# Designs tried in a protein design chat: VH-VL binders against q978t4. Part 1

All scores and structures are predictions.

Target 1, 133 residues: q978t4
Amino acid sequence: MFDGSDLKNLFSLDGFLKTIQFEPEYIREGEISIIVPLRNNLLRIGEIMNGGAVMAISDAIGGLSAMTYPGIVNQVTVSFNTEFMRPIAKGPVRFISRVDRIGKSIAYVEVLVYDGENLLSSKSTGVYFLYRS
Unless a header shows other numbers, all headers, positions and changes below count from the first letter of the chain; antibody chains are not in Kabat numbers.
F, E and O are the ipSAE of ESMFold2-Fast, ESMFold2 and OpenDDE, as the mean of both directions, binder to target and target to binder. V2 is 0.75 times the mean of E and O plus 0.25 times the DockQ between their complexes.
[cut] marks letters that were taken out.

## First folded at step 1 (VH-VL)

Design d11 (framework fv_lerdelimumab)
Fold by ESMFold2-Fast, scan of step 1:
Structure d11 (fold): chain C 133 residues (1-133), chain A 120 residues (1-120), chain B 109 residues (1-109)
Amino acid sequence: as target 1 above (133 residues)
Amino acid sequence: EVQLVESGGGVVQPGRSLRLSCAASGFTFSSYGMHWVRQAPGKGLEWVAVISYDGSNKYYADSVKGRFTISRDNSKNTLYLQMDSLRAEDTAVYYCAKTHDYVWGSFDYWGQGTLVTVSS
Amino acid sequence: SSELTQDPAVSVALGQTVRITCQGDSLRSYYASWYQQKPGQAPVLVIYGKNNRPSGIPDRFSGSSSGNTASLTITGAQAEDEADYYCNSRDSSDNHYVVFGGGTKLTVL
């Protein structure tokens, strides 16, 4: 079963994601929620969260949420799109990834991002290629 | 080296007001949400209020909503709790608590507490 | 009352394993954190985010969760572990609110 220690280990193996501090809120089949403190390394000019950081974290948990299904051992992003609705000036930031559809070789995923005041700030949709054991 | 020091507690009659202060040091105060948590004598912990890092957002437990006001002064690294219309059931040790770096609502540092006694 | 429920007391023999449990609907959505409180002292965080230990907390302390239940396990209990233990989590109805369990008094025999 895919759990929080698996998630932390996978972030630690990535050159960029290893710089991201986070805590899993919950992990379920097809859904992952994490909390990310809004640290200086994630801020852009104006003391708001870097859009690239929002996209990178969303992409990462999007793909990893597909790995919560049994038999899926890896994934790779085919396409990813993000809509920014609000600037994120307040942390901690919550990222929720949900698999909308899981196929044999492809997963369709959405990721919702909420700021520290629980306001919806970003929405992403992603398509991931799946590797099975 | 993180320190939170509460002050302002004391004995007060029902219906009166009291203001608590919490002096913070050893971390970047302006980057963290701050909480007040209380504990009645011989009882458990009860969450009271939270204020966002910049002071723009505040949330209160139903038991104190409309009577207590949380505030902060980031230039002085100080958190406040203004307590109005005090009741006997507000008698408790009041703790200042810092939210954990990446688990909101988990408290990695606590002050020593300040006792508030509401008695007639 | 709190939405999180804990048994009021539990005992363990020196060197043995004890499990303290916390139950509530918020735990389906948010992991519990655990605090140790000794008489006359402020609470100390011992576990956060399911099973993470702050620096300085002995490895005999561990956390787990399943469904609406979270547990704090102390493996090889020591005399100094005698204390009150509290769980807390975010309120599921409004995640800006924090809720605490009623506390469990651990006696080390």
Scores: ipSAE 0.007, ipTM 0.580, lowest interface PAE 10.4, mean pLDDT 87

Design d2 (framework fv_lerdelimumab; at its last look DockQ between E and O 0.29; V2 from the best seeds 0.00; counts 0 for: pae E 11.4 > 2)
Fold by OpenDDE, look of step 2:
Structure d2 (fold): chain C 133 residues (1-133), chain A 120 residues (1-120), chain B 109 residues (1-109)
Amino acid sequence: as target 1 above (133 residues)
Amino acid sequence: EVQLVESGGGVVQPGRSLRLSCAASGFTFSSYGMHWVRQAPGKGLEWVAVISYDGSNKYYADSVKGRFTISRDNSKNTLYLQMDSLRAEDTAVYYCARDLWSGYSPFDYWGQGTLVTVSS
Amino acid sequence: SSELTQDPAVSVALGQTVRITCQGDSLRSYYASWYQQKPGQAPVLVIYGKNNRPSGIPDRFSGSSSGNTASLTITGAQAEDEADYYCNSRDSSGDHPYVFGGGTKLTVL
C-alpha cells in the first residue's frame, strides 16, 4: 500500500501535479486524505482556488485511492464530475478520497474538498478503470 | 466537559530527558489532533508539535526537531511529549491543546500547563 | 519559518472599540486564530476562521482579514478584556506548520 512518500513520488512524475505541494494526512485501503497549502500558483483571479486545480488534485487522489487496494497496479480516469459548493479563499485545503465501490475493472470514488474553515467546498465523483497484476 | 490535564513537569538538568503527559477527557480523544505549545516565563506562546488524530502524522517546530517526540495513546486518552537533550531555552510552561479538527486547525481547548525548568 | 507580527501593546478606553492586527505572509493563504491569555491562566481561543467565535466567547469579539493581515476587534471593550492576545496561523514555509505572533498586551483604561 502507498505511503506518503509514494504519493509525493507519483505526483512528482506528473507534469502538472509535480507543482502541487501537499502533506499526506492519512492513507488507508480505499482512502486518501491530503492537506494542500493554498499557494499563489493555485489561485485564480479573486484570490480563490482555481477550480481546475481542485478537480485535478481531486481526480489524482481519487485514482490513487483505488490503487491502495492489493493487486491494483494502475488506473485511468473514465469519468470525473465535480460540484462546487463554495469558493475556496483560505487554506489549508483538505482533499479526502474514498472508494465507494470497487469491482474487477472499475472503481467508483468520491472526493470531498474542505477549505480552511473545514467547510465542504467541492464534491467529486470519479470512475476509474483498473489494471490489475 | 472537555478537560486537558498536563503532568510530568519539573526541574531537570541540561542534557537530561523528561516526558510530559496530557490526560484528556470529555471528548472522543481519537477524533482530534493534539498539540503541544509552550511559553517561556514572561514570553509569548511558541508552538512545539502536533500529532494527527490517529498518530500517523507528526510535525515539530524547528527548535525542537530531533530532540522532542510527540506521541499519543488513544486507548488511554493520553498525549505525550518526550523531551530529550533538554536545554535551558526549553524552560517553559508546556500546554497541551486540542486541535479543532484533525490536526491542521486552531486550538480550541487548552490545559492549564505544566512547568518544565531546565537549569544546572 | 514564517513570521507573524503584532504590536506589543495597545490600550482602549472602557466601552470603546479596539483592533489588534496581525501581519505575515502566511495570512495571505491561511486564516488566523486568536487567543486570549490572562495572567496566570492558559490561553483561550476567541476567534478563528473568517469570524467564528467558540461557545462562551462574547459577541463583542470579531475577526477580519485583509491581504497579509488579520485583525481581532473588540467592540465595546470591557474591563475583563484586559489580557494578552496572540494570533496564530499555519506556517507557509518549511516544515513548521504553525506560528504564533509575538502577542499584544491590551490595557483597558
Scores: ipSAE 0.370, ipTM 0.815, lowest interface PAE 1.5, mean pLDDT 93
Fold by ESMFold2-Fast, scan of step 1:
Structure d2 (fold): chain C 133 residues (1-133), chain A 120 residues (1-120), chain B 109 residues (1-109)
Amino acid sequence: as target 1 above (133 residues)
Amino acid sequence: EVQLVESGGGVVQPGRSLRLSCAASGFTFSSYGMHWVRQAPGKGLEWVAVISYDGSNKYYADSVKGRFTISRDNSKNTLYLQMDSLRAEDTAVYYCARDLWSGYSPFDYWGQGTLVTVSS
Amino acid sequence: SSELTQDPAVSVALGQTVRITCQGDSLRSYYASWYQQKPGQAPVLVIYGKNNRPSGIPDRFSGSSSGNTASLTITGAQAEDEADYYCNSRDSSGDHPYVFGGGTKLTVL
């Protein structure tokens, strides 16, 4: 079973993602929730979270949520789109990714992002190509 | 109804060990982070330790690092705190508490607490 | 690592408004949660996030946040509100993920 240690290890191996501090909230087949402290390296002018950071973290856990299924050894993003609804001024920031559909070669994923007040701030849709052993 | 019931407290001599348990019911235990929080007689609340929903992540207050170990058994809906090398300053009522959102620090439900007294 | 500072005591007359404050660097990044503790009882969550109340908590309790300060306001204090109040926040340093304020004893006159 893909667990919190696996998730932390995968982030630590990536050049960009290793700069992101986070805590897994829960991991289950088809769904990952993480909590991200809103540190200065994730802020833009106006002391709000960088939209690029929101997209990058959402993309990462989106693809990794597909790897919670047995037999999936890797994934790569085919397409990704983000809708920004509210600025994120305070953390911690919760990212919840869920697999809406999983096929032999592709996964369709949705990621919801909540700010420190637990208000929905962003929604992403991703399509991932899957590699199987 | 959410219930948390602590047990295992008592009087223990300095340098000894004690294990606390917290029995959870009324919710899906395996979906929540859990905390231990203590309160010395007549003093304020002090956070002790947290464990993630699946047990993969654990954090401790500096005052207990290396001496206390938090663990859980999701099949039994039970949280544990193993306390080694006990000191007089560890004397406190120990509460277990549920984390509404891991990392948000809400401690939305608390047990009634169990008293640990470290004395000779 | 981070510290949350509260005044040790505050008083309010029955029916009046009181504000309890919590101050610390972590509050620039995280909202505080507030806990009420009556003698001989376990703490009870009264506010989380900026200003969210759990079910069963009276609407006279509200929260606010500005810079490094968080406040719990009780509008129209009742006798049963007499208790110790603790703020809590995430520790931004990561080595102490959670930190409590020292507590404020509220006396309702």
Scores: ipSAE 0.007, ipTM 0.597, lowest interface PAE 9.5, mean pLDDT 86
Fold by ESMFold2, look of step 2:
Structure d2 (fold): chain C 133 residues (1-133), chain A 120 residues (1-120), chain B 109 residues (1-109)
Amino acid sequence: as target 1 above (133 residues)
Amino acid sequence: EVQLVESGGGVVQPGRSLRLSCAASGFTFSSYGMHWVRQAPGKGLEWVAVISYDGSNKYYADSVKGRFTISRDNSKNTLYLQMDSLRAEDTAVYYCARDLWSGYSPFDYWGQGTLVTVSS
Amino acid sequence: SSELTQDPAVSVALGQTVRITCQGDSLRSYYASWYQQKPGQAPVLVIYGKNNRPSGIPDRFSGSSSGNTASLTITGAQAEDEADYYCNSRDSSGDHPYVFGGGTKLTVL
């Protein structure tokens, strides 16, 4: 099954995500949780987490949560929407993705982001096209 | 109210084994990572080991790697530390601590500790 | 694997401001957490992340970081703040994820 070592490997091979330090918290079918230290390279002017970084990490974890199901070899984002509900000024930051529904070709995913005080700080919804072996 | 209660400490001879327990209450134990931290008499804190919320990931300090095993039983709300091949340098108060973020970050609640003495 | 360095002792006059520092290469990548330990007691988390204070910790405690250095600041130090203070962070040098500094004994004069 897709596990934390696979997740580390996939991030390290990605041209964009390879700079993101994180630790897997858990992975199970339809769900991924990671913890991301709020390092200086993730901050914007004003000492809060860059909104683009929130979106990029959320999208990555969202799409990868579909790959926890058997037979899926790739996925691409069809649509992704993020609500930034609170500034993230305190880390580490927890990202939790859950597959709400998965079909033959499409997965619907929700991603929740919690700041270092465990306050819900953003919500995302994503739709992913699936490639199967 | 979050509570952590260590037990199983005592006096043992070098080379022998001892198993510590930490009973958890007042929170959903199966949602949190757990740590062991020790403190030799008159000395500073030393991190010993961590286990993820479901037991799937375990990490150890170099000083105990290969000799100590951290484990948990989520049905009993209990954390364990199996300590094999004990040395005099393992003499310490052993604390269990809750990981604020389920296995990765600061220890927000601590037990009062249990003393392990390794001597002849 | 003790990558974090703290001064062993610091003194402060009652009501004055003191900084306790913690240095280590891993602090460029990870924030420190700070623990207060009074004699005969278990440690208590006082600061984590950049500058988070758990419930019940007085406002006079704050944290900061720059480069490889994390600092715990106590403004208006009180007699009850006399304790040992430990920083803790991820250990970047080895196979284990966490390390404590050697501790700083704070004496309030």
Scores: ipSAE 0.007, ipTM 0.556, lowest interface PAE 11.4, mean pLDDT 87
ESMFold2 (binder alone), look of step 2: mean pLDDT 89; pTM 0.922

Design d4 (framework fv_lerdelimumab; at its last look DockQ between E and O 0.06; V2 from the best seeds 0.00; counts 0 for: pae E 11.9 > 2, placed apart)
Fold by ESMFold2, look of step 2:
Structure d4 (fold): chain C 133 residues (1-133), chain A 119 residues (1-119), chain B 109 residues (1-109)
Amino acid sequence: as target 1 above (133 residues)
Amino acid sequence: EVQLVESGGGVVQPGRSLRLSCAASGFTFSSYGMHWVRQAPGKGLEWVAVIWYDGSNKYYADSVKGRFTISRDNSKNTLYLQMDSLRAEDTAVYYCAKGPLYEYYFDYWGQGTLVTVSS
Amino acid sequence: SSELTQDPAVSVALGQTVRITCQGDSLRSYYASWYQQKPGQAPVLVIYGKNNRPSGIPDRFSGSSSGNTASLTITGAQAEDEADYYCNSRDYSGNHLWVFGGGTKLTVL
């Protein structure tokens, strides 16, 4: 079973994401929620969260939510789109991914991002190609 | 069944080079990270190196950095370890092992090949 | 890199329960995997993840972890369980390194 220690391990292996401090809130089939402190390494000029960081974390959580299903050994991003609805100036930042549909080879995922005042600040959609055992 | 067969071990003098091979069968080689693990005679296991499924990332134990190079040829289902500047402390049985792409364990191991570094 | 510490030897009476421990700071963040090695043979994975057992491994083998400690438990130990047991885990620093414990020799009396 895929849990928070698995998630920590996977982030630690990524050259970019290994520096991201976060805490898993919950993981269940098709859904991952994490809390990310808004530390200095995630900020851009102007003291708001770097949009690339939002995309990278959203993509990571989105793809990994497909791996909460049994039999999936890998996944790769086919397409990923992010709407930046509000600047994120306050943390902690909450990322919630949900698998909307999963088939044999393709998963459709949404990722919602909330700032420290619990305002919806970013929305992403992703399509992931699945490799099964 | 999954099979991993190491070859290329032997006796060499310090400072020389040796190349190990690991032939893989019974699984989709290109879906797995591959590792080398060694065991000096009468001693415990020591992780040596890993290479990602597509060869894009390679990582090494501090004891071998700068001297050993891991590589793979997915078209031949073969893992390699190039060992340069060999030292007496590199004397060991060398195992190849496979793990799932994103995981930290080794579900299958070869039988090993012995490398002896002595004058 | 992180260090994993195991007791060098443990004994158990036939049919009794034994626990082999592995300690290290990386185990707060990463699961241990456990390997059985008999003389002259390659290691065999017996436990990974929280408490996952590969196909073909008897259900008397189980794993657990708490804090910086991982444990391998053998309930109802059999003569064939006599072997060396190694724990393995990821480096806590995230430098893409793996580390083995020093190994525990299990003797079944």
Scores: ipSAE 0.007, ipTM 0.580, lowest interface PAE 11.9, mean pLDDT 88
Fold by ESMFold2-Fast, scan of step 1:
Structure d4 (fold): chain C 133 residues (1-133), chain A 119 residues (1-119), chain B 109 residues (1-109)
Amino acid sequence: as target 1 above (133 residues)
Amino acid sequence: EVQLVESGGGVVQPGRSLRLSCAASGFTFSSYGMHWVRQAPGKGLEWVAVIWYDGSNKYYADSVKGRFTISRDNSKNTLYLQMDSLRAEDTAVYYCAKGPLYEYYFDYWGQGTLVTVSS
Amino acid sequence: SSELTQDPAVSVALGQTVRITCQGDSLRSYYASWYQQKPGQAPVLVIYGKNNRPSGIPDRFSGSSSGNTASLTITGAQAEDEADYYCNSRDYSGNHLWVFGGGTKLTVL
């Protein structure tokens, strides 16, 4: 099954994501939680987390949570929306992705992001096209 | 009321093994991460190990990595620490501590159990 | 580095304000949590996150952070506040995922 080594390998193959340190907190069918240290390379002006970094990590983990289901070999993002509710000034930053619905060709996903104080800081909804074996 | 009760401490010779237990009550044990933290006599606090709520992830301080094993039995509401190849510097009070699943602090602590490694 | 540095001792006069400081690179990225420990007793969480107090902790305790420094402030110190205070933070860059400061012994004069 899809595990922490698979997740780290997939991040290592991406030009941007390979620069991001993280640890899986748990991985199960339809849900992934990771912990991301808030390092300087992820900060914008004002010393808060870069919104683009929040979106990129959320998008990645969203699609990968669909790949925890048997037979899903790849995915691509169809649409993705992020609501920024709170600035993230300190980590660690937790990203929790849940598949709300898994279809034959489409997955609907929600990603919740919590800051170092465990306050909900952003919410994303994503739609992913699925490739099957 | 949340309660954490450690047991299994005692006097042991260097190189031997000891197993600590922590009995949890007053909360849904299977929903929370659990930690072991130790304190040598007259010294400060040192984090030892953590286990996630479902047992899926375990992490250890470098000083104990390869010698200590953290585990849990959610059906018995019990946390364990298996300590192998004990050294004099492992002498400490060992605390069981609760960390909320989505928080990064220790909200409740047991009273501790003393482990003395002497020759 | 993963180390958190605290001064080993600090004193405050009864009713006055004292600030206990914790310094380390991890504090640039993570909030500190603070624990009070009295002799022979287990540690008790007094502040977590930016500036949150658990239920039952007096409002004279507050937290703050800036750069690589976190501080615990006791406004109007009471005799029962005499204890050791430890800061704690996280750092996933090293092998110590949770790191405690060395502790500060507070004496209330």
Scores: ipSAE 0.007, ipTM 0.603, lowest interface PAE 10.2, mean pLDDT 86
Fold by OpenDDE, look of step 2:
Structure d4 (fold): chain C 133 residues (1-133), chain A 119 residues (1-119), chain B 109 residues (1-109)
Amino acid sequence: as target 1 above (133 residues)
Amino acid sequence: EVQLVESGGGVVQPGRSLRLSCAASGFTFSSYGMHWVRQAPGKGLEWVAVIWYDGSNKYYADSVKGRFTISRDNSKNTLYLQMDSLRAEDTAVYYCAKGPLYEYYFDYWGQGTLVTVSS
Amino acid sequence: SSELTQDPAVSVALGQTVRITCQGDSLRSYYASWYQQKPGQAPVLVIYGKNNRPSGIPDRFSGSSSGNTASLTITGAQAEDEADYYCNSRDYSGNHLWVFGGGTKLTVL
């Protein structure tokens, strides 16, 4: 099972995510929560968080949350959908991933994103193909 | 009622060590991050350290990094601060503070315990 | 780490309105929290988030933000409001730190 250090290492191995700074809040079986400082590199015009960044981070921890289960050694995104309820202008930004259902080869994950006021700002649903040992 | 009670403060010589404790009650201790914040006599507040609810993560101010260690025992509802290699500038009232689940601010503070580092 | 700056002292006449301002780059991205401290006592959280008051904090306390600033406003200052006020925010530098302002001593005249 992953710990905070493992998460950071995995992010560092990703050519896109390696620049994302975060702190792990908790890691459980089927659940991951991270806190992302809202830095300039994550902001679009209007000083709100880039929607693509929200989705990328959400997808990342969504997949990783599926890998918290024993025997799952890898995963790949099959589909990922994000709804944006409000712009994120204040941080830190909290990303919470939860596996809703896990089968032999497929996992269904929900990722909720909260801004610095703890307002739900985005909701994602991800489907991941699982590789088992 | 949330209560935080610090202890372990006292007078100590430079280079020595001291261990502070904070006894927590009135809330589910294991569900919340905890902080240490200090205040030198007649000066302002300075954040010192934070520990995650389950102890999985710890962060320190640069001024104490490498010298102080924050820890907790959730079975005892107690927060600790191990202070090594103490310096005169570490003289302060040390407060333990409770954060919300999201660790953004400090909603409850203890009464503080005085640490005096002097030759 | 980032820093927050406050005026060291301000005064307000009884019943009047006073605003204590905190300035720093981190406030562009993060809300501030405000703490009241009276002599010999521990700090007390009075405002956090956009404009949230903890239970027990009078309605005369309010918070606001603009640009790289955050402000605590006391509308109708009372004698008991005389205290030191500290702003706090997360470290903009990303070192997972919290940072306090230097504090503002409020005198009620």
Scores: ipSAE 0.300, ipTM 0.792, lowest interface PAE 1.9, mean pLDDT 92
ESMFold2 (binder alone), look of step 2: mean pLDDT 91; pTM 0.937

